VHH binders against q9c0y8. Designs and how they scored, part 14

Target 1, 316 residues: q9c0y8
Amino acid sequence: MSASHPGILHEYTERLVAFELVGKSNVTLTSNVTRSLLLFVGGLGDGLLTVPYVQELVNPLDEIGWSIVQVQTQSSYIGWGTGSLKRDDEDLHKAVDYFLHIGGADFSTRKIVLMGHSTGSQNVLYYLTQSILPNYLIAGIAQAPVSDREAAYQFNGKEKTKELVDWVKAEYLDKGLGNDVLPRSKVENFFGEVPTSANRCIDLTDVRGNDDFFSSDLSADDFAKTFGNLKEISGSTAHSQLILLMSERDEFVSPSTDKAQLLNRFRESIRPTTSNSSLSGIIPGATHNVGPKSSPEALKWLINQLITALRSFIDQ
Short names: E, the ipSAE of ESMFold2; O, the ipSAE of OpenDDE; V2, 0.75 times the mean of E and O plus 0.25 times the DockQ between their complexes.

## First folded at step 8 (VHH)

Design q25 (framework vhh_vobarilizumab_d1; at its last look DockQ between E and O 0.01; V2 from the best seeds 0.00; counts 0 for: pae O 10.2 > 2, placed apart)
Fold by ESMFold2-Fast, scan of step 8:
Structure q25 (fold): chain B 316 residues (1-316), chain A 121 residues (1-121)
Amino acid sequence: as target 1 above (316 residues)
Amino acid sequence: EVQLVESGGGLVQPGGSLRLSCAASGFTFDDYYMAWYRQAPGKGRELVARISSGGRTYYADSVKGRFTISRDNAKNTLYLQMNSLRPEDTAVYYCARGTYSFWKGSEYDYWGQGTLVTVSS
């Protein structure tokens, strides 16, 4: 039910923390031995220690000289309802800047990969394509990229979701009230008890909203706008790699969706083509969060894929 | 308050049919997706079928092609039409109210008391 985890809690900016789990080597990002970093951001409702597989990554990554750090942003837990991908991106850049300057690292020494789970996948794609801030990541990894809009269609109904969008636009956005929190009684079937702004509601539920990167009904031109411009690494001519890892048994993706075909559509839109990692794929037997109901091989596959990727970003 | 009442269970021979009903009250029925679960003797509870507020359906592989989930939003009633019944379908069948939110994901927050279906020859 409860557990203790050895690690370092980093204060990367005022009021926000990042938690580094310590592996069997006891080497950390504050040690004089320089380590590379997988920075992990969760999805809606997530924070520290909430994604089941993260703790299982610690020792495999430690073995190859990588630390894993879970980042808390303003959007962690219930904060996402009044947030945006832009605000998340600002927090993530502060975390990256912090980790570039601690321990035995300097700007050019430490390699940093950002890995996102669920809506953390939107954070990864935003950082690498739409962010106005300099790119410091060698790669981004998107685990369980799913359409939040199409999940709402599946569970709450397409017509009801579109009615919500129309109502929020008419009653809030058209009146300049985008930052106002929506009445819980009108939206609790979409947002529960999370205070949710009009802007955040539209970002998640509208066609081509700011979070709408992964919907199966988007065109090749839509995907080109979101995947088609991966950034160069600041101070380098190299471009970041993008790795997309979909879950085979993802409960938030309609059973009518061909995941392999959808993944191929995302990948074929990636530019430059050198950023399209051959390590992208479907995690066999995995549920959305690669949790206990996944096939026994799902977690092993994910670990192997990540080790293969991370090793490729160093000399060997 | 929220109430789900199942009916329509009974004893039926293999190859027979039954229609289960779930009468819902105490909430706006058409705002929620609904599901049928079952629990066989000595086994855990398993999802049989799910239907969204808009009518989109999901079926477990074991019942696909044999069972049909439907809803009547005007009557606040959920149905499960069970055809070509097998001894392996013997279970207590439960009606469940599903909630989906960006906060909690998919969750079932209210359950009926269950109705027994026995398929025996």
Scores: ipSAE 0.317, ipTM 0.676, lowest interface PAE 2.8, mean pLDDT 91
Fold by OpenDDE, look of step 9:
Structure q25 (fold): chain B 316 residues (1-316), chain A 121 residues (1-121)
Amino acid sequence: as target 1 above (316 residues)
Amino acid sequence: EVQLVESGGGLVQPGGSLRLSCAASGFTFDDYYMAWYRQAPGKGRELVARISSGGRTYYADSVKGRFTISRDNAKNTLYLQMNSLRPEDTAVYYCARGTYSFWKGSEYDYWGQGTLVTVSS
């Protein structure tokens, strides 16, 4: 059913927007310089309010002095097909900069936590590992970090995925056509109706592709380049926290995969070790997006975990 | 340790044939694209041919119809059959491992030492 949600639409660039959901207190980032925000980025196909649990976070976060903001990037909805983590990161930086200052706030009064769902988790990890972080970006939360490559293996078959990758590299990348959009007739089984560039296809489905952060077959050295490379906070010896929240019933993770073990592998790779949050875990009974097919306690668990995390960050 | 070792280069007359080999070790060969590059004296390195793990090939226009790239995954070996050789094919030929990853920093992250092919009458 259609519903209305109170909030503020922000133009954080000339063409991109973000939606601040407003809770019961009616306090906003504009009205309160000490208000902090959870900046939320969805996964492939996601846009505003496409992740079910987001609207459920509004009031709980509001009660503890946090706003939740859903950011629209160029990759939102079907835009991911021609996007990249680099492009996403650029958009996210612009969003972070914008929201840091609205209402007259600054780095001394406002904190920002970046939260990603699904492929948004790649965005979070990418953001935390590319450059020195400002002191107001205090943590990243990766909810449902899954391997898009292994998901393709699961749904399309490993061999067929490899064949696709081989074909795309030979017919497009080797010819300098990486930015060309692949024929729908060739890739619709993988990417649906989304126009997908050759480069993006490779990013998502190639072994050690640009988005290949969470695959179970990656080596410790691979993880060292991502999880093991969190950047320091400027002007501090501290580092941002990274919280990994996997869904217990994630349909995009192979049933044969031990999620607990995989999560531990990720966590063990986090450097510095102080960035490895004890709040990382598996959301009980949760499907990928903690949606309606999840157990009733899944959403509550997620909310409680987030509240705990956000409180801890402000106390630091 | 990743290693690529080329062999088979030498002197050949125009119109002759030569077969280059590249022995790969230190990685899962069949997971990677492989390529042959060449660098002629005074010129830049250029792509000659590429082959995917599944056997799909790409050739530079200058060698199309004359050169054949192939691989034996069981032997971890890359080949370049060069037929109808021309003086302009004279170059050091390099074997390269292909990848598409920002982590590896380049499309081709490992190279052999090269083998010299000289086409001269």
Scores: ipSAE 0.006, ipTM 0.227, lowest interface PAE 10.2, mean pLDDT 93
Fold by ESMFold2, look of step 9:
Structure q25 (fold): chain B 316 residues (1-316), chain A 121 residues (1-121)
Amino acid sequence: as target 1 above (316 residues)
Amino acid sequence: EVQLVESGGGLVQPGGSLRLSCAASGFTFDDYYMAWYRQAPGKGRELVARISSGGRTYYADSVKGRFTISRDNAKNTLYLQMNSLRPEDTAVYYCARGTYSFWKGSEYDYWGQGTLVTVSS
């Protein structure tokens, strides 16, 4: 990293921060109560500036009156190994409440979109469908909504993954030791050096574990409990929009997976149907995080989709 | 300078055996997981086997029971014992050094030039 990035560090709750990157206009959420924001949460192992396209969004969003804010949760970096979607959701609610009210803003004057990359996509879907009211987001954007369980099948083998799950259940969960960190030698082929609790392992790798929202072998009934359960925005009868952006060349998705078909299955499950955004799609030429190995058109496509979406929310 | 040099490839009849070696230099071999990949003509690279720094192994389903990955940390050498070879095992076999990064995901940052294995009558 040989660059400086101008911005404002916000402490949105005790010891948790979010970084608002500042664009060419020098307008910020603190200086303008009507300015809207894209709140960004990364995936496993992510933290500030680890998802390469975030820096590229700053000025395009600034041009249309939006800030991009990178949120840190207790799960950022290696903290995810002992975390959960529920803990992440609690952190994200605090961040949303903070940004909704700074400078005297409220829901009627400031729009908030939650965008997640990779496992951050599970955070988005959880926020919109499993959280208790009120739900303040006008939209959620899930970039690379990838099944961690199916990725484990691809890299480590389905039988090996099931053996791990069975062992963790027998030796930890059934004994009330779900919060215990697993021995590194037993799990390093899955989680490397990241300290990982029994509960976290099950969340990520078990069939219908708490993170298991995007696996291709889930049923329509499974999707109905998540995609089919978007909550109303507090103080209205409106619902959040849900935008799903898969990466065409996602290295964590099996080549045998028909991404277009899977995307259609997710979208067909969305309830209410008015939350099913037509801006969902497959980012052409994109790797998982739309990084440097992506085709040049990938980032341009992503920016155009985001700008189209964010402009539409201002018009309402 | 990190170097990975494969050897032991060649022509073998179906049912035969070969032992591949990968000599590693320019890094602390013991600290890295290592893998064998293969690439058949016109196809992408696929994982064959990997071995952690602690010696734990993983095998692709297509080679389980026939191939054995091992490492000799004192000699900085990775091995692949290939038994009961089949025509579909014909490929260029690559030695790869694993770099695990939960910031960027799992990557293989150095690759050997490969050694050709041909299984035919």
Scores: ipSAE 0.014, ipTM 0.303, lowest interface PAE 7.1, mean pLDDT 89
ESMFold2 (binder alone), look of step 9: mean pLDDT 85; pTM 0.863

Design q26 (framework vhh_vobarilizumab_d1)
Fold by ESMFold2-Fast, scan of step 8:
Structure q26 (fold): chain B 316 residues (1-316), chain A 121 residues (1-121)
Amino acid sequence: as target 1 above (316 residues)
Amino acid sequence: EVQLVESGGGLVQPGGSLRLSCAASGFTFSDYTMAWYRQAPGKGRELVARISSGGRTYYADSVKGRFTISRDNAKNTLYLQMNSLRPEDTAVYYCARGTWSFSKGSEYDYWGQGTLVTVSS
């Protein structure tokens, strides 16, 4: 019938919210019992309720004492075009800090997992590599970590994408106009109606741009700068686990790319090696967003993999 | 208005050949990756072949060596030359315009109406 969702809308900072969907137990993060949470950040264009499988996670997580919370950042919906991974990271730190200090904070048993979808995967990896992690943040999960640059090559053409990069550098970056919004008429085929800054365009489309973590043409030294630089959890010698879940039928990854080999290259670069989760893998039959065009088994596999991971963190 | 109009479908015997055309209008054809998809009766839509704005091609394993995708930018037309046709190639063939739309998250934003290819004796 109606598209109404029971839950709690959390105001984690000025102007930004996070939405916690309520499962069958009706227990929430504001309850007097301690609950752990999976904090979910979407990809470009995403916001609250836009990634379909998130709703399917609510009850399975609820059964094991976890809530799922979808975070709105300044980059949500169309805001990403004038944003950056650094700005997103600042928003995510505010959200994590908020959730460490509500309902059950005094119990010191709340655990937080940060999960990203698509470019949310870049958000997760960036978060884990910037500074000492807050206590209780025990894992990052990257679902559909893909190269935006190689997607642009595949669908808009490699030569056209490089021409865009060269033009933006010459007409904007070289002139100190990195924060200026590009003329829609020149970039509509890449960014549509989304106002996009020169800096954001380069971050997404240039070789070794600030978002360029997952491209298949990157070197082992490139991967060492990201995957090789995971930070410690505050108050511990331990590091967060990193779980990488690639979609087998990801339409934004070139068919010429060996996904299993690329995943293995990411995993081999993880330092410390103890952060390389054995739960990383390829989601069988999954499209990019594990949507309706996926094989029937894809969503069930994803749910089971996540529940297995979250249960293991309770036992730690 | 963006339009993609397929033609050239029909009935052909196994081992025969057929050439599909897709007439594009309402956009700068040369700027876009173009693709052919097909949908067999009772099955999902699958990618057959694509060609980038720069002419780089990709083929599904099932058609590699038998089908050739090409484009004529001066005529705003996409082609699919199909040789050594098999009964399993029977499907409605769709022309599609490819784009990496960060704003929409869509791989192919415009589709033709389709043209039926039947491979039967």
Scores: ipSAE 0.018, ipTM 0.353, lowest interface PAE 5.7, mean pLDDT 87

Design q27 (framework vhh_vobarilizumab_d1)
Fold by ESMFold2-Fast, scan of step 8:
Structure q27 (fold): chain B 316 residues (1-316), chain A 121 residues (1-121)
Amino acid sequence: as target 1 above (316 residues)
Amino acid sequence: EVQLVESGGGLVQPGGSLRLSCAASGFTFSDYHMAWYRQAPGKGRELVARISSGGRTYYADSVKGRFTISRDNAKNTLYLQMNSLRPEDTAVYYCARGTYSFYKGSEYDYWGQGTLVTVSS
């Protein structure tokens, strides 16, 4: 639908913006009352206002003194095809740094939670575990963590996916052409019309590629590398928490995958163990994006779970 | 106004065939990739088949070799030919318009109202 949304458009770095939706209180991150924020990053193809439930979070979060901010990165919309988790991480750190220093003031008392949808879940996990930069997040929330590799297997076939990986390695990576955009005719069935680099293709579709955090065929040792080292919050002895929220009816997860078992395997790998949030779970009746085709209870469950989590962080 | 209208559903015996059609209007049909999804009673929506703007096709493993997706850009119509139907194919079938990726259903911005296919033994 066409609509106007009240809020503040923040320019957190040159040419990249973050949109803060304003709730009924009219209190914002630029107000003289210090607010905490949930910084939201979408998945492949997402940008501002593309994930439907984000707008539904505004007033529930506002009631508990939190703002929701949706971040645009270089990977937003179709930019992800020539990007990387490392580039996304750099953009997200710039956004976090901006919100810590709005108006030139030091908002070190401000609590920041990063929430990711879909491949935004990889962004959350990368920020909390793989980033070389200081961590200022009290928690990360991964909604619909999905294996892009296994989605490719499901929709294109495992053999065809492996053929693509082998071809890209031979014709591009082995020749030092990892940053080159692949011919559309070779990758249209995987990535549609999105310009996709050789490196990005491999990151998403290869076994143990740089984005391959959530595949059901990964070992306990693989999960230990991606869940095993949650960072301390910079300037604190506290560790960041990780909350994993899988969608029960996720159309990008094979019906043969036991989602409860897979979630338990992710959670068992989290270190330190104190970072393993008891609020992790499966969103009942939810589609991948908790959209209109979800059960009526799905959105309410998600909202209640997030409010419970954010309330608990005020005392930390 | 974008509209997708499915037709061709019905009651069929196991081993039978049906051809579903989706009449598209309100947009340049040839510019979009299209998909068929289905939803069985008590289950979530699942992808059945996709076809790109360039005519490339993809199938869920459960329907490979039995179903054929096709398009007629001159008629603005998407088709699903369903052969060797099984009781587990019983579902409401939905036509969907894609935006900029083939393998994520979250990129489908318009859906038809659905057409019921019942395969009874």
Scores: ipSAE 0.000, ipTM 0.252, lowest interface PAE 11.6, mean pLDDT 88

Design q3 (framework vhh_vobarilizumab_d1)
Fold by ESMFold2-Fast, scan of step 8:
Formats: sequence, C-alpha cells, structure tokens
Structure q3 (fold): chain B 316 residues (1-316), chain A 121 residues (1-121)
Amino acid sequence: as target 1 above (316 residues)
Amino acid sequence: EVQLVESGGGLVQPGGSLRLSCAASGFTFSDYYMAWYRQAPGKGRELVARISSGGRTYYADSVKGRFTISRDNAKNTLYLQMNSLRPEDTAVYYCARGTLSFSKGSEYDYWGQGTLVTVSS
C-alpha cells in the first residue's frame, strides 16, 4: 500500500542513505539524548520499507530508547547482482561509523545492533567475522538465514544449478570475466531480471561460494570458518552476541531440512561460546519475511524476542 | 555476419550411428558455448547437449550415455556423435550459439537451418 512514514533520511556516505523511522516519542538519533540503534539490512531485492515487519518494530523499540534504521547499500534493490559481501561490508562499516558520530549523543554509551533479513543474514555474519568490530557493535541478529544455493536447488533443480555454475566458471571466471554481467536469459529463472555478474552468481550458487554460509550440506569445518570466527570488539577482548532467528515455515528452505537440527549446528559452531545467544530460536509459524501468510502469533513473537534482546544489551 | 550450417543428417536404422557437424563463421567460435537442440514433429525445441568454450558438457537425460558433443576450435566446427539411435530420436537437429548479450531475451542468439535425422526401419 502507498503511505507516508515520518523519519530522518541520513546521508551516511556519498550517494547512500539510511532511513531512521521515528516512533511516538519523536526522539531520534540526532536528538540531544543518547539513543541506541538497530541497523537493519535487507535481503536480495530489498531496500527502504520493503520488509513489512520493520515498520512494526518502530514503536516497541522507541519505548525502550532504541531507533531502527534501514540502510540502503550499493546492493539495495537490483544492485546486489553486481555486488559482493565485501562491498556490502564496506558500506555497512561506513553506516556504523556515521551513526557513531552524529547528534548530541555520547558515543561511549550508544549501543549498535546489526540486524539482517535473508541474505542480510550473510551480511551480519560476514561483518562479525571478517574484521575487527567497532567499539559499540554489541550484537548481530540474523533473521531467516537461508542457503541461496539450496533455494536454487529447490526451485530450479540441483543439476540445472550445477550446470549454470559450470558454465559461468568456464565462460567467465576461467577467462578473467568475473565482473561481466551474465546473459539475462541464463539467470532469469534464478534471479529474475536483475543484472548479475559472473562472480555474484558463483558467490550465491556454488558449493562454498563466498555467500554460502547456511547450507545444510556444509561440514563442521565449514561452519568453524564462519560461526567459529567472531572477531573481537576494538580495544577489548569482548565479543558481540550472535542471535539466529529461523522462520518455522520458511518457503526458501527445503521441507526435507530439519530446521531445528540445522540451527543447533550453527549455534554449536559459534566461537567464542559466550557469543552464542540463548535468544536464538525458531519463529513459530513464520514465513520467510514474517509476512501475511504467517501464523497470527509469528510477528508478536519476533517483536517480543527482539525487545528482550535489546533490553538485555543496555542493562548492566 | 554470423552463420551456422549443419550437416550429417539422414535416414538410419534403430541402433545405428550418425555424426552431425555444424560449421560456424562470422565470430570467434572459441569464445562461445555451443549447443545442439532438436525438434520432433509436433513438439517444441528441446536441448540435446551443450559444450562450453572450455569443453564442459551437459546432456539431456534422454541422450546421456548415447550422444557425445565435441568441438574443434581450430576448424570452427561443433559435432554431435549419436550412437544407439532410437525411433524417438527422429527430429530436425539445430546448432545454436550461446548468447553473451541480454538484448535478445534468449540463451541462444543464432541458430542454424537444421538437419533432419530419421530413425526408422
């Protein structure tokens, strides 16, 4: 539906914006009071206001002194097809740096939580594992972490997906054409009409591609390289919490996959073990985006779980 | 201009063999993946086999183990070796060049005229 949304549009770097939704208190990150923030990054095809539950988080977060900010990256909307987790990570670091330095807030007391939806979950895990963390990034939350590769197997067929991977490697990667956009007709049934580079296609669809964090066929050693590699917070031996929230009725996960078992495999791989949040779990009755086809309790469960988490991060 | 010219079709008995050739001109043949398609009477075109510039192959389940796709980049020629032919293999066989452009909305931007293969006793 068309609608107006009150908030602040922040320019966090050249050409990129982040939208802070304002709650009933009318307090924002530019106010003279210290506010903590949940920085939200969407999945493939997402941008501002495209994940409906984000709007439902505004007032519950506002009540506990948190703002929710949706970040636009170069990968937003159709840009992901020529991007990478590394490019996304660079954009997210710029956004975090911006929000640490704005307003009358004392940045020594501001807390930042990075939350991702869908492939935003890869962005969160990548951020927490590839580089030293900013002082105030206290947690990452992954909502609907799913395997893009196994989704391709489910919707397009495993052999057709492997055929695409083999063709892209032979005709593009082996020729040094990894940044070239693939013929649309070749990837349209996988990723719609989004211009998709050879590198990006391989990242998403190949076994152990750069985005392949959540596949059920990955080994304990594979998970140890990601979940087992959470980086320290700058200037401290402390580590951020990682919260994993899988959707019970996720349409992008094969019905043959035991989601509880897979979630437990992710969680048992988390190092240090103190970063394994007990607030991880399965959102009852939730579809991938906790949307209208979810059970009535799904959205309320998600909101309550997030409020519980955020409250625990600011209380001493 | 791009041209693909097929040859080698004909009438063959069940269990027999044929080798199809596709002579390519007007482009750098070695840079493109190439394919063989077929169209049986009253049916749509179906992919038979594909070969990348690097030699990786794909086969439809119906022909796997019986047909072999190959290429000779020095001669700009694509081949399909068809063994253990069956009546259901009767079709017009088409050579196709894989597209590296989004403008045509198809995986293949150029097609040959086709060559008829009839498998009958």
Scores: ipSAE 0.000, ipTM 0.121, lowest interface PAE 15.3, mean pLDDT 85

Design q4 (framework vhh_vobarilizumab_d1)
Fold by ESMFold2-Fast, scan of step 8:
Structure q4 (fold): chain B 316 residues (1-316), chain A 121 residues (1-121)
Amino acid sequence: as target 1 above (316 residues)
Amino acid sequence: EVQLVESGGGLVQPGGSLRLSCAASGFTFSDYYMAWYRQAPGKGRELVARISSGGRTYYADSVKGRFTISRDNAKNTLYLQMNSLRPEDTAVYYCARGTYSFHKGSEYDYWGQGTLVTVSS
């Protein structure tokens, strides 16, 4: 619904912003008191204020001395169709760098957690495992980690998706046209009206494409290459913790997928083992975005799980 | 106001057939893709079938070959023809209106109240 939201709009780099909602304390990341933050990145099509539960996190996090900040990247809204996880990672590192250097008197104690929703989960995993840039996150949280490839199989059919992949490789990638936008008539059923490049289409829909972290048909060796390679925190021998929160009633996950078994396979692959958080789990009764069609308990469960996690990161 | 109203549920024996209907109002029905979901007791809501604005269909593996989704744009009505029903098909069946927003939270923004289908022997 239409609304006005009090907060601080941060310009973390030229033309990109991050929006911090202000809680009941009125304390912010620009205050003279050091606060930790949960940096939130949405999924495909998301931007500022598009994921409803983010607003519900503001006051619970404020109570424990944490701010929540929604980051706009070049991939926000419809920009993702011509983007990549690498470009997203570069934007996210700029945001992290900005927040390490503002407000408070003791910047060395500021803790940053990156939380991703949907394909934001791929952003979290890329940052923690594949990014060439130093890791400054103490934890990553993946909410509704789902396979885009298996979603394409579900909406368009497996064979038609494979035919699209083969055609894009032959007509675009083999010809050096990876950055060209595909004709809408070829991809409308996969991506609607969003302009989508050949590279982005392949990243999302091909087996072991650059975004293909969460597919149920991937092997233990495939998961070991991603979940098995969490990076050390810069200036430390400690590694970030990874928390995986799947939605029980996720409408983007195939009915044939055993979510509990798949979550266990992800968790078993996490290395070092100290990075495998016991707080990972399935959000009871939750739809993909933990929205109004979820069971009444879903949002409360998510809030309590996040508070528990964030408190654990500041304990002495 | 957008409304989706399901009908046609009931009790049938294994191997029987039912036809579900969903009457849509409050929007231009022909512009949207539509879906049928179901929820069995103690289980989550799962996708059964989807139909695009242009008539292109998708089916879950568990119902493919037995169920047929169709639409009548002139009557603003969505249908699900269910044949060779099994006890495992027992569920509340929901009609849903789809959006083009890939991975923007829920892909379905309006739902009916549901209609119960019981297959027992």
Scores: ipSAE 0.015, ipTM 0.260, lowest interface PAE 7.4, mean pLDDT 88

Design q5 (framework vhh_vobarilizumab_d1)
Fold by ESMFold2-Fast, scan of step 8:
Structure q5 (fold): chain B 316 residues (1-316), chain A 121 residues (1-121)
Amino acid sequence: as target 1 above (316 residues)
Amino acid sequence: EVQLVESGGGLVQPGGSLRLSCAASGFTFSDYYMAWYRQAPGKGRELVARISSGGRTYYADSVKGRFTISRDNAKNTLYLQMNSLRPEDTAVYYCARGTYSFTKGSEYDYWGQGTLVTVSS
């Protein structure tokens, strides 16, 4: 439904914006240098206002002194097909840098948490583990972390997905054409009308591709590479907290997958162990995006869990 | 162009069975996952079952154990076998062609006109 939303549109770097929804208090990140921030990044295909629950977070967060900001990256909408987690990470660091300094704020006065939805969960993990840039996040929150590779297996078939991977490697990667856009006729069943590079295709669909963090067939050693190396917060001896929130009725996760056991495997791999938040869990009755088809209590559970987490980060 | 035509709906008593068919044309049927949706009077559409291009199936909790989705790629036809029908199953049933994309997840880009199933004595 079309609607108007009061807020501030921030240009955090050339061509890219971030939208701060303003809550009932009318307090903004520019008007209050001690205001804390939840920076939200969506999944593939997402942009501003596309994840339904984000708008529902505005006033609950406002009541505890937090603003929510939705970030647009080069990967927003259809841009992801020619992107990478590394490029996303560069955009997210520019957004964090902007919000750390706006209105005269600095790291000592402003706390920032990065929350990702769907493939935004890979963005959170990349920022906290693989990024070479300084970490200023006190925590990362991954909502609906799912395997894109296993989703492709479920919807397109494992054999067809592996045939695509082999073809892309032989015809593109082996020939140094990783940045070339794949022919739509060959990949339409996987990526629709989104222009998708050979590199991006492999990142998402290959075993141990650069995005392959959450697949149930990965080993403990594989999880150690993504969960086992959370970064220290720059200027502090503390490490960022990681919160993992899986959706109980996630339509992108195979019905054969035991979500509770998979979540436990992720959590077991978190190092340092102090970064393994006890607030991780399964959102009862939630669909992938905690949308209208979720149980009535799913959204309330998510809001309460986030409020509990964000309050704890200010006290620490 | 792309066409999806449902058939097999009708009136059946509680506990009865019906088999729905969806004849597909205008595309390479075997390359797409397919789904059955239903819409009861005055309600929104809900997913009943889906089947991947590779044959993997999913069912809504309300129909698990009673309904079976299947496909015949040689005949370009999708089926829904409905057993132990209940009055709550009364709805217009729609065949849908699915497209998986990493941006939108599972989406449905083409729909049939629907076939009415009435479960009543």
Scores: ipSAE 0.012, ipTM 0.422, lowest interface PAE 8.6, mean pLDDT 90

